# VH-VL binders against q95uq1: the designs that were tried, part 24

Target 1, 197 residues: q95uq1
Amino acid sequence: MSDNHEEESNVPAYVPGKHVSVDQLKQQDAEDEALKRYKESLLGTGVHAPKDDPRKLVIKEMKIQIEGRPDTIYPLDTKELIKEMKTKPFVLKESCHYKITLTFNIQHDIVSGLKQTNTVYRKGIKVSTEKHMLGSFAPQALAHSVTNPRHGWEEAPSGMLARGSYTAKVVFTDDDNEEHLSVEYAFSIKSDWKSDD

## First folded at step 5 (VH-VL)

Design N20 (framework fv_sonavibart)
Fold by ESMFold2-Fast, scan of step 5:
Structure N20 (fold): chain C 197 residues (1-197), chain A 125 residues (1-125), chain B 103 residues (1-103)
Amino acid sequence: as target 1 above (197 residues)
Amino acid sequence: QVQLQQSGPGLVKPSQTLSLTCAISGDSVSSNSAAWNWIRQSPSRGLEWLGWTYYESKWYNDYAESVKSRITINPDTSKNQFSLQLNSVTPEDTAVYYCARESYDLWSGDYMDVWGQGTMVTVSS
Amino acid sequence: DIQMTQSPSSLSASVGDRVTITCRTSQDISSYLNWYQQKPGKAPKLLIYAASSLQSGVPSRFSGSGSGTDFTLTISSLQPEDFATYYCQQSETFGQGTKVEIK
């Protein structure tokens, strides 16, 4: 039925299927009650999700920041914009320093243990898979923001073999293994910036 | 429609250089969405990729390890063609040689959608 | 190098038959596999790209499926013009070919 032995990420270990004692069940009930009260509190404060939008995770934008260059921003708050992202690749210069920021809203319910799995392909071959724990997030009016890496910069690959075009698929899941969103995007690694990049 | 037309000798003596040309119509050899390949086919080795050339800000070439020391693939933008030179040929180089355009679609990957007619090359004395 | 193995190496079939050819790769290539048809004395012709996308002008009786390491080319009802050798391909690597012969 299920097989999930792929775990290579900076996400904290998740151990499903542990035997639960009576004391642990009582504690879980208390935690569930606290979560229920918190949800009721959010609803009571007038934090309302659109009734015609069933999404729990709404990415407002993805921002790519490259040291010394203007930011590239992808609005992603509609299905059409997510689909268009495939046709708008971004460019990374070999060894450039970059970071990616996601701005998003949570709707309808608290999402516990939101995780991002990013898989990168080159000519159809998987070249990397990286998982990032984003955290647990509640519905609120103000958008949440998460930057990877959390500190400093990520360095783009270098070398003749690293140059070329890449595609990537990022999948957002939670502690209940619910898939909230999948986004496909593209980028290229070049030896230098082109004037129109 | 895009067409590839091959030209070159069908007979080459051992130790000589094989030279083939692929003329392109309906597309540009410097198109940044296309790579230009040479492939050969023999009963003993099947279909064997030899190398490619493609343009993105500058020209890039890559070659199969088995022929890397003897092969050159050269684009010619003024004539809209690309060529194959294979040095120091042996009877093992006897094959049908094809040129092919490899189209690249970011989400569909790369695929060889247009092929030349093929050139039978026999290496014998 | 990625190794690509086709099965069977050859098969005999009759017009109207359903023909299935498989290609297995030594590593996960997602859906980036192509299928080509080669008739005697002719250059290969692209049939399917990205595992399942039918090339324009190719009859609908041809279909591709699969992902990861296991891929299949199917001809739903073999026609006389379909007797040929079929090759899978990923990047620089071709399978060894499957010859579809008249029974």
Scores: ipSAE 0.005, ipTM 0.503, lowest interface PAE 11.1, mean pLDDT 82

Design N3 (framework fv_sonavibart)
Fold by ESMFold2-Fast, scan of step 5:
Structure N3 (fold): chain C 197 residues (1-197), chain A 125 residues (1-125), chain B 103 residues (1-103)
Amino acid sequence: as target 1 above (197 residues)
Amino acid sequence: QVQLQQSGPGLVKPSQTLSLTCAISGDSVSSYSAAWNWIRQSPSRGLEWLGETYYESEWYNDYAESVKSRITINPDTSKNQFSLQLNSVTPEDTAVYYCARESYDLWSGDYMDVWGQGTMVTVSS
Amino acid sequence: DIQMTQSPSSLSASVGDRVTITCRTSQDISSYLNWYQQKPGKAPKLLIYAASSLQSGVPSRFSGSGSGTDFTLTISSLQPEDFATYYCQQSETFGQGTKVEIK
């Protein structure tokens, strides 16, 4: 049984989304002490995004963590690795405890209200859609990390009808409805672990 | 190349059993990535999927609800073929019957890439 | 369970014409839609799988597009051998067919 924590009432339909660069924020609100300290923190790193890389969101890796088993790590920091992700399925044993951690960098501008929408398919038929608000993130040298669930573990489904192969598509958007990234991946739910799983 | 060759009678009387076979060359009926399908086509119903058989550690089959009570699809590993048995036929079962291989790919889905030549089956007294 | 509706049911065209056939599904099927061509007295032949992937050996004048619930098959320049009936398909469900016939 998976726990769906989607709360549609907590996602307002009319929230102004607006792209504002770090420099523009500094110019607009120079007198705010809290914002000034935040900007100084960002500038103190001396980190600059590549000028020929327009991405605002760069996923460094996706980590599948299963209680009692080694982590499975997918590097995703290039377009080629993102395309390859769909050819590298992972396995979940029915009723196992798992969590997924994303490690990422933000480039160029602060991303406000980063949200993921994860849609799961079985033989082309949509079986679930889950939305998770990740938060707002700034450019910085240290990678950001988000784990779902935030605390504890999710439990994989169980039973004959739950077993089988699945595909999924996760889409990352923000308050401006800008799509930053789309990743396709595959997984299977099985009755027991294989030696290589 | 993979080829499917159909055989079976073209005329069946009402209440009798229709029996067709599909012989496979260039692939194995127990191939892990393939499912073996029967489809029929009539002017009134168009293309109608009847069922499939496939191997994943054990044999599975799925049947269309409309024929489920009368249909059996069986693989024969020793002859590298699969068969259709449809019981208690009526004139409404008059159709061209096709066997087809369905290939699986998680990202491409399911698709029928090899078809038999078809067998015209007439159900009449 | 999924409903597949093709349009038009038939069309008349001339050699060299651009032909467009559509398929609409009652549920979101992502890109998992196939297109088949059938000539009189012959079995259907796979043209396109996964909405837009051209099957090996199929001429490049055939193309597919779409995702979700709306899909299109296009023949960029109709040839004499293309007069046939075309079917969309997802899993166990086929569309009713679109007959492309000569003007």
Scores: ipSAE 0.014, ipTM 0.532, lowest interface PAE 7.8, mean pLDDT 82

Design N4 (framework fv_sonavibart)
Fold by ESMFold2-Fast, scan of step 5:
Structure N4 (fold): chain C 197 residues (1-197), chain A 125 residues (1-125), chain B 103 residues (1-103)
Amino acid sequence: as target 1 above (197 residues)
Amino acid sequence: QVQLQQSGPGLVKPSQTLSLTCAISGDSVSSNSAAWNWIRQSPSRGLEWLGETYYESQWYNDYAESVKSRITINPDTSKNQFSLQLNSVTPEDTAVYYCARESYDLWSGDYMDVWGQGTMVTVSS
Amino acid sequence: DIQMTQSPSSLSASVGDRVTITCRTSQDISSYLNWYQQKPGKAPKLLIYAASSLQSGVPSRFSGSGSGTDFTLTISSLQPEDFATYYCQQSETFGQGTKVEIK
């Protein structure tokens, strides 16, 4: 019934995984002192997780930074805003320098090995798939922040064949192959910026 | 309600130019959410896309490789229509020719939601 | 160029039957696949777009599913007016068609 791309998954819909509490993670790693110390450093200050919000990953915002231009910020902390994002494409000029920053909170328990898989399409054809390990994150009051690329800038493609409209789907999973979130967005590559952009 | 009405000759002699016109009602040929297509159908080739024209700050055309050297698709904003010219026709160009509107949406892709009635073109004698 | 293969080329069915038609693509097209119905002497009519979106005015017995390279068109309870040829399409490429005939 659904015409929704959210029904598609790059990860099997059902994978026998495990939901691991903070206590269980400490118990599993009791004999590995280095991993235990690492996990202890992630625990930080506890944050109240709403009982009626089962989400473990809450993206507060996605920020598109383009060298020499104002940041474009997409709030994503509700399901409605996530769905709305695909109606608000951003523009990249040929060869511009850009980077994308995610600001997020973790709720309920530690997320180990958070990964993002970003797939880009043009006219329905998959043109690239990129996977990034983001790390392991604990519930804490301050939001976590991850930027891609971690150093410097990414460069937008150039040329007549590169110009056009693109769609993308980013899926967030963890070491247990649990899918936390899927976000769809759009962008275009143009020869120049519009006046007053 | 968008409708496409086709007109043109049904019989064309080999080596001549085939000319067909598609008149648009209920939409504008320069609408930035639509592309205007020509498709033909024959028993030997099935449904075959020939080309499109669309407006996005300027007019663009795309043509199928098989006909690219012989085909021209032209919009006419004053008459709200678009045409097909296919040069140097051969009996292999015998087919039913359709015009169609292609709606475009980033998330739904492109799809041909309105079709003309079709024109049977026979290339003979 | 994307290649598309429809199966079967033809099938025979009775009114009330559940009919399934498949389309396979040579490369991943996500969900950007359309289905059309064509009756003899008529232009094709859009049934389904974006793999699973039902076009306005099309009966709910028609449904589409699939993603990537494997797609399916289903008619849950075949009606007399559904005897036709069905085509999948992505961009400039059409499948070869599946003819649904009366037993």
Scores: ipSAE 0.033, ipTM 0.596, lowest interface PAE 5.7, mean pLDDT 84

Design N5 (framework fv_sonavibart)
Fold by ESMFold2-Fast, scan of step 5:
Structure N5 (fold): chain C 197 residues (1-197), chain A 125 residues (1-125), chain B 103 residues (1-103)
Amino acid sequence: as target 1 above (197 residues)
Amino acid sequence: QVQLQQSGPGLVKPSQTLSLTCAISGDSVSSYSAAWNWIRQSPSRGLEWLGETYYESKWYNDYAESVKSRITINPDTSKNQFSLQLNSVTPEDTAVYYCARESYDLWSSDYMDVWGQGTMVTVSS
Amino acid sequence: DIQMTQSPSSLSASVGDRVTITCRTSQDISSYLNWYQQKPGKAPKLLIYAASSLQSGVPSRFSGSGSGTDFTLTISSLQPEDFATYYCQQSETFGQGTKVEIK
């Protein structure tokens, strides 16, 4: 079981709003124009978002890999698939080694400081809350991928070593405090990979 | 439609064992999506959770600390029911006893969606 | 153990009134709070789960809101059949109840 409170691969510079002089406002206008040109340059690499899809973050899939076991893949690129995920629990064996990979596209504009907050519950009681900084991502044709942990494997999260059923909610936000997506999922921790009937 | 039907004696003498049964129809007592609960209600203590039994690869039981030393909740898969045994009863155990199904695989919360009719139990000599 | 405190302990209201009942928890429980209605001689009946989700078959005049430690049950237009005691619940713990009586 790994504590990932230190997992910050890329932290965007945070600049709070300041009272500025007229000269500084003119400089900021020039910097805003430069930022606009930079964003247009990134989008000018031939990436066009669907005009009827306002989402900035589109999760293509979540993949759960367990050492020595077949992968479990959840497609999540529609709202219906996201809602259905919680009806399809996965199983973790006590002390197993696992990792989760998220594959996603960014649309319309750069998302700065994308982070996830994962909260796990047992019988309605909050067991753990973990936050991970994923980084800043630009629109591009090829999907982005992030794996947690970045290297190696995790054991079961803090406080979830007892056998039983668990539910979890992961929320994706950015530096603007925009909530992009919330996904609910479930899993069970069992003594073995087979049901004991 | 899931229904819970309670049975058991309404009068128990002090120091004896209270025994109640809850028969399940429309669901299985071994359903992995459900926990099976006993709750009692008295004017002095209000609604009080006593314990639960549920199946996940094996049977589990959880009990309230206040009754843990005296209580047993047992599933019976052949009869599709579960029971409550409360040992060494005192007048303080006088209450209406309910069995209830708790749905815990629903991701937003655990909740008790189906209840038995209740059994008034009086502990008196 | 989580403590659940309901307020008020009782209230008097008339048919057609908007009624609000609150539940405060000693610890953050996110949205994992349920509301039940109990009429005399009957078992409790689930009204709201996950703080704001209406149970199937429950009239739309009932609604729940809140998260963390502060929760509210609202009856938008009280009906004669709504005079009852209401309980909040999280896992093993129930609130003490709020009795809604005829004014």
Scores: ipSAE 0.006, ipTM 0.479, lowest interface PAE 10.8, mean pLDDT 80

Design N6 (framework fv_sonavibart)
Fold by ESMFold2-Fast, scan of step 5:
Structure N6 (fold): chain C 197 residues (1-197), chain A 125 residues (1-125), chain B 103 residues (1-103)
Amino acid sequence: as target 1 above (197 residues)
Amino acid sequence: QVQLQQSGPGLVKPSQTLSLTCAISGDSVSSYSAAWNWIRQSPSRGLEWLGETYYESKWYNDYAESVKSRITINPDTSKNQFSLQLNSVTPEDTAVYYCARESYDLWSADYMDVWGQGTMVTVSS
Amino acid sequence: DIQMTQSPSSLSASVGDRVTITCRTSQDISSYLNWYQQKPGKAPKLLIYAASSLQSGVPSRFSGSGSGTDFTLTISSLQPEDFATYYCQQSETFGQGTKVEIK
């Protein structure tokens, strides 16, 4: 959650209820000051954020690339398109090679330590959770692009238990645990691509 | 209300091609929420899934291994229907053939919620 | 290739009886099992999907349970219209059927 404080934890000596030490507060204050100076510098470049759009993260599109197949592109730059994403599933063949590219803009302020948490479900049962650090990004006219995996391809699961319909939820957060965006999407894993070519 | 209506010959000679058609009303054959299936039923093998066709960014087909070398399932968007072609039939292909819609349940498992009336196909000389 | 074993192959029951039909799979399929009812001369009709979810319009006397490899379909109080053959299904594979006939 974006409003949840990180609790102090120590295994095996667990000390609950202490969130931030004096030293941690001073370090965070110094980092916040650096970001403020950077923001002021960036605003001097003439980059203008829309006054009626408070979003810091705007995903322009999600691209599903499958080795040997045409790309599937989902525009996601409006809240309506994001909500509709889960009604437009994509298909992965068992063991196919794929990768997902996000194209996005940052508005208003630098986002430090942007990360995504992708959780995949089958009928409400969590089957995987993957966390990826995307990086730190500044407002700029040209969209940022991040591909996962960064190199090569990811392989789709295989086997009878892998086939079927899936839902997924990806949550974008930063170093301050601010939640910028949550996107729900769907996909299915099938035994073959088109076999009647 | 979604309905499936089947048509095709009830008698086919061994070595010939079986051709059946399933006409769809109340839904589109290119609907993102659906896959279109052929299933057959015989006393010796029971209910047997044969294959499916469905649309994502393009058309896809999946076929049962037992018939994969002989089967083709094709959608026809202009007529809102899909067909089954099964080559080189033998008496073992004698069965009642059903078409069915499989719903893409985005938040749960897939299931076949609408079925055609069935077509009895006899393979005999 | 997942094998489905449905039992019993047939049973005789009276109106008002509680009827239980079982389906076992050769591999863990989580909850991804469906149940269908078929009356003579008719296509199968979906009753239960995802092991325990009742299809819209199906009477509440029908229920499904189970997960993994063991599943059951229960009819809590058999009615005259329930005499039929019942099938479990997982993806490409159907069970062999259970015929529920009048005693």
Scores: ipSAE 0.006, ipTM 0.465, lowest interface PAE 11.9, mean pLDDT 80

Design N7 (framework fv_sonavibart)
Fold by ESMFold2-Fast, scan of step 5:
Structure N7 (fold): chain C 197 residues (1-197), chain A 125 residues (1-125), chain B 103 residues (1-103)
Amino acid sequence: as target 1 above (197 residues)
Amino acid sequence: QVQLQQSGPGLVKPSQTLSLTCAISGDSVSSYSAAWNWIRQSPSRGLEWLGETYYESKWYNDYAESVKSRITINPDTSKNQFSLQLNSVTPEDTAVYYCARESYDIWSGDYMDVWGQGTMVTVSS
Amino acid sequence: DIQMTQSPSSLSASVGDRVTITCRTSQDISSYLNWYQQKPGKAPKLLIYAASSLQSGVPSRFSGSGSGTDFTLTISSLQPEDFATYYCQQSETFGQGTKVEIK
């Protein structure tokens, strides 16, 4: 029951017209050109990253929002905080509605095609792998913010087999397949909330 | 130091119920960091996990599919122990039965770090 | 359910030998594999957890490695007390065992 990658409905005999495909490619080329111009513009601006910090991606925090409950916020802007995150699991009630927001800075240079791959494990078994395109981001003073799902809420699993403790690993890569960051975290799925959950 | 001490009959007749008990010292049966397991071992089937019980706001049980219809694992917080009941036994249930504590570390997964001494159970008339 | 295959089923070795035992899984389990030692008439004893973490009190000659679907238990210099059967385990599934016998 564990998924390795994104859904596998790659049937080659899809029937959209070639004209639609050509239009999509032209739109992609225009967006690539816009990103190139944007990148050239930003390199002229300049944002000072710490001299001794080679990171291109700095996660400021991860925020877990659960409908009807207080937000849980994990600051992640140091290596120590990233290591500690895995000792501070969050709790999801069966079928609860939740979403996760990442707040981050980019340093040194533009990161093109930033992607996250989130893999979830239960008792050593890979139960899911989700890959999300986040976009292209430039160095700037203001932090970037991305929420998943972008609209509405994600629903937590339910059932006796779904209950238990989980670990997850999220890896951030870009269009050049450079790995920028890996974060491990933990959560549990329970039948009801405790007073302190 | 955590110790597990097993007790129960070594001989059971076919169609009867096998009942074994595992007494815990040095830890609580309701400890949030532990699950309590029954495993058996026979020459023909090797090591075979039977099921577990653990406490997380309330008691939960998980059972191996092969025995699910016949097995019950019950915790007893007042005596700090847990038991195995296996109904309608057959000669194929002849095995050495072990109880074990399963520790869960969020990053290391689950592993069985403390085992009982084992009980040889023979199913014959 | 995950299938786990150990290799070899048995081996003969002498004191001082380097012994290698392999466990292969039918699907990726990351690093969440445990190794146990069992001597005749005794319960299994945990040696290694999470593929490579040595259990407290276990001699340093034992080591584990691997990830994904391929895992190895190594005994760097076999001692007389190491003649036993070794099992890999992931969640509810155990391997069939590898018996290490005196040559």
Scores: ipSAE 0.005, ipTM 0.498, lowest interface PAE 11.1, mean pLDDT 81

Design N8 (framework fv_sonavibart)
Fold by ESMFold2-Fast, scan of step 5:
Structure N8 (fold): chain C 197 residues (1-197), chain A 125 residues (1-125), chain B 103 residues (1-103)
Amino acid sequence: as target 1 above (197 residues)
Amino acid sequence: QVQLQQSGPGLVKPSQTLSLTCAISGDSVSSNSAAWNWIRQSPSRGLEWLGETYYESKWYNDYAESVKSRITINPDTSKNQFSLQLNSVTPEDTAVYYCARESYDFWSGDYMDVWGQGTMVTVSS
Amino acid sequence: DIQMTQSPSSLSASVGDRVTITCRTSQDISSYLNWYQQKPGKAPKLLIYAASSLQSGVPSRFSGSGSGTDFTLTISSLQPEDFATYYCQQSETFGQGTKVEIK
């Protein structure tokens, strides 16, 4: 549809620095109390990851909030739940106000420049690609939370051309172009809510 | 099993309206998991999608840009069929016309899994 | 609107041959590409959907691969009933077809 999109979409690759994990940082400073306290205040105290879980990004849940309606929550902290998400589409009414919140943990290493690329398809054709920078996040016990939009609400499309069924794929990458996670989901845009929705 | 049976005229004069029907058995024309398509095939243009009709809370139609101003695709729930009407035909509309069921799911997208037998339409003066 | 190009437009092959047909799209369509077989005088028949999913009842010698803009249909060992024209399709757009003829 757009005759000129993403003209400035070329993202220069960030040249990554030498990797040092949170565990390695804390181990290196074991005998220096002042530096240890400084690094712990920066990286979060009590940080730990399961030894058999190599994931750097663990999505706990995706929450879809629609103004005037109950929240829809998708737990995503296991591979099985991520696969199940595609079988549980959500519904948006034309012009409804909505927002999406992601709750997640970072494990092992600081993730710099975490971003999501969300591609939406209708009847197999790509209708949009949206890229959102989420930020840089450190391992910490308390989960991180990011809402899009940050303020207010996003408005769902309206009209005969907007109604229908959609699929989407969201891919999470970082400044090093490392792919952390890919999630597929589905939704519909309808003229009105059904009583059982 | 789902089957599609086509009917309609074989010879149509230029400027007239082409009318074809596709009768459905083994499925409902108002099934929310299907769309009902018309496709034509000619040596000069190959396979050409013309349009579709489908039910999702209400009826929707999508048409190819090349025929949008001349085409109507209508479902008939009482007869379990759908029709094609193409106005102001020219010799360029000479083709074999097919109806087809398009199955759909969120992950596999759209695909045409059941086809009618085809109807040869000749537009000649 | 998306453009699709098949190659080759035709090929000659013998029973037992491996046949490869390619389809390229002008835009990234992920995996949402279908392949159809058409025999003379007959309607097209769905072979493969979503780039690589084999339709029920279709022999396993047919396979599809690819994503984005480049897609391939392969027949691992051509049989007499496979001489036909093959089409790729995405939503409302069909490729121009590849005719597989007997040598």
Scores: ipSAE 0.005, ipTM 0.507, lowest interface PAE 11.7, mean pLDDT 81

Design N9 (framework fv_sonavibart)
Fold by ESMFold2-Fast, scan of step 5:
Structure N9 (fold): chain C 197 residues (1-197), chain A 125 residues (1-125), chain B 103 residues (1-103)
Amino acid sequence: as target 1 above (197 residues)
Amino acid sequence: QVQLQQSGPGLVKPSQTLSLTCAISGDSVSSYSAAWNWIRQSPSRGLEWLGETYYESKWYNDYAESVKSRITINPDTSKNQFSLQLNSVTPEDTAVYYCARESYDVWSGEYMDVWGQGTMVTVSS
Amino acid sequence: DIQMTQSPSSLSASVGDRVTITCRTSQDISSYLNWYQQKPGKAPKLLIYAASSLQSGVPSRFSGSGSGTDFTLTISSLQPEDFATYYCQQSETFGQGTKVEIK
């Protein structure tokens, strides 16, 4: 039950070696036409810069999708909602098929090498740590979305050892090891669904 | 309100089985949010967790690796108690043995909030 | 399988002193660490759970702090009844204890 392994991450096609602002991307004189076109595609047709909001990463929501059941959606775009997340645990039935989608905005500067570290605990004991490279993202009006797993479904554990209550902490960092956000949440693995689950 | 009362022999000969019981009052041994633990304490090894038993849909047991082959922890719902049996004891098993209730919640994790009075067990001839 | 290291192993203090005891873990345990007090001839007594939550009935002079791998227990103004041995604990693992003795 407590198999702690490091997840392999795909290396993005374009990985900046250093944090680069939107202004620096626009001003840089490219030596290669392909690089110029890539920079333009990353920046889009216009840059959104909300007034009086210094956040670079704004998570709009986390969506838990379970095959054959209604989606569970957690809005996370305010500090208050993030704190409330841990009071609203979700339920997974043994062996159910699920996936988790994050919808978010990037503001002010490009975020290079955005990475998610998710640590799960059962009865206070760390049972897994999973790291996922999400990629590099530029400011734009449309929200970005990332789903794990990228294809198909993840299968919830099964068996007596897997059942119980879990807590988790997910931390978002970038290539500069800057921490953008930390969210705590809870879930349980049960043998069957309750009528209100 | 919740109290744990221990009973059992204080002197056990090498190679014999140590048997202790812990009687529960103010709570049920099958209480969903509780686990029932045995811990021992000696000058050389300090506080050592030995194992636990708890009820969810079925009874479950977890044991420390160091004693796993020799230990059994059994609940008794009719008497509202749980017991420890430790086989093939040696002088290294000489210790004060405690039973304890472990409480659990999602955010606080696990913690042992009620303890028995302790039983000094000496293993010698 | 987590290792716990308490420091110091013992200390001498006077009534009214501020006492600090530390506990370090070999792995990140978030805030899931407990502190216990044990007086001679008695069972351990829970003082603090989840790193910083004071157990009901425990005097407010006791406080806990820390997260990850570094934790502290503080007694803001030591009282005569506080001379005891203190243990940190996470799940199945206990620290080796810190004995607080009178000077």
Scores: ipSAE 0.005, ipTM 0.479, lowest interface PAE 12.0, mean pLDDT 81

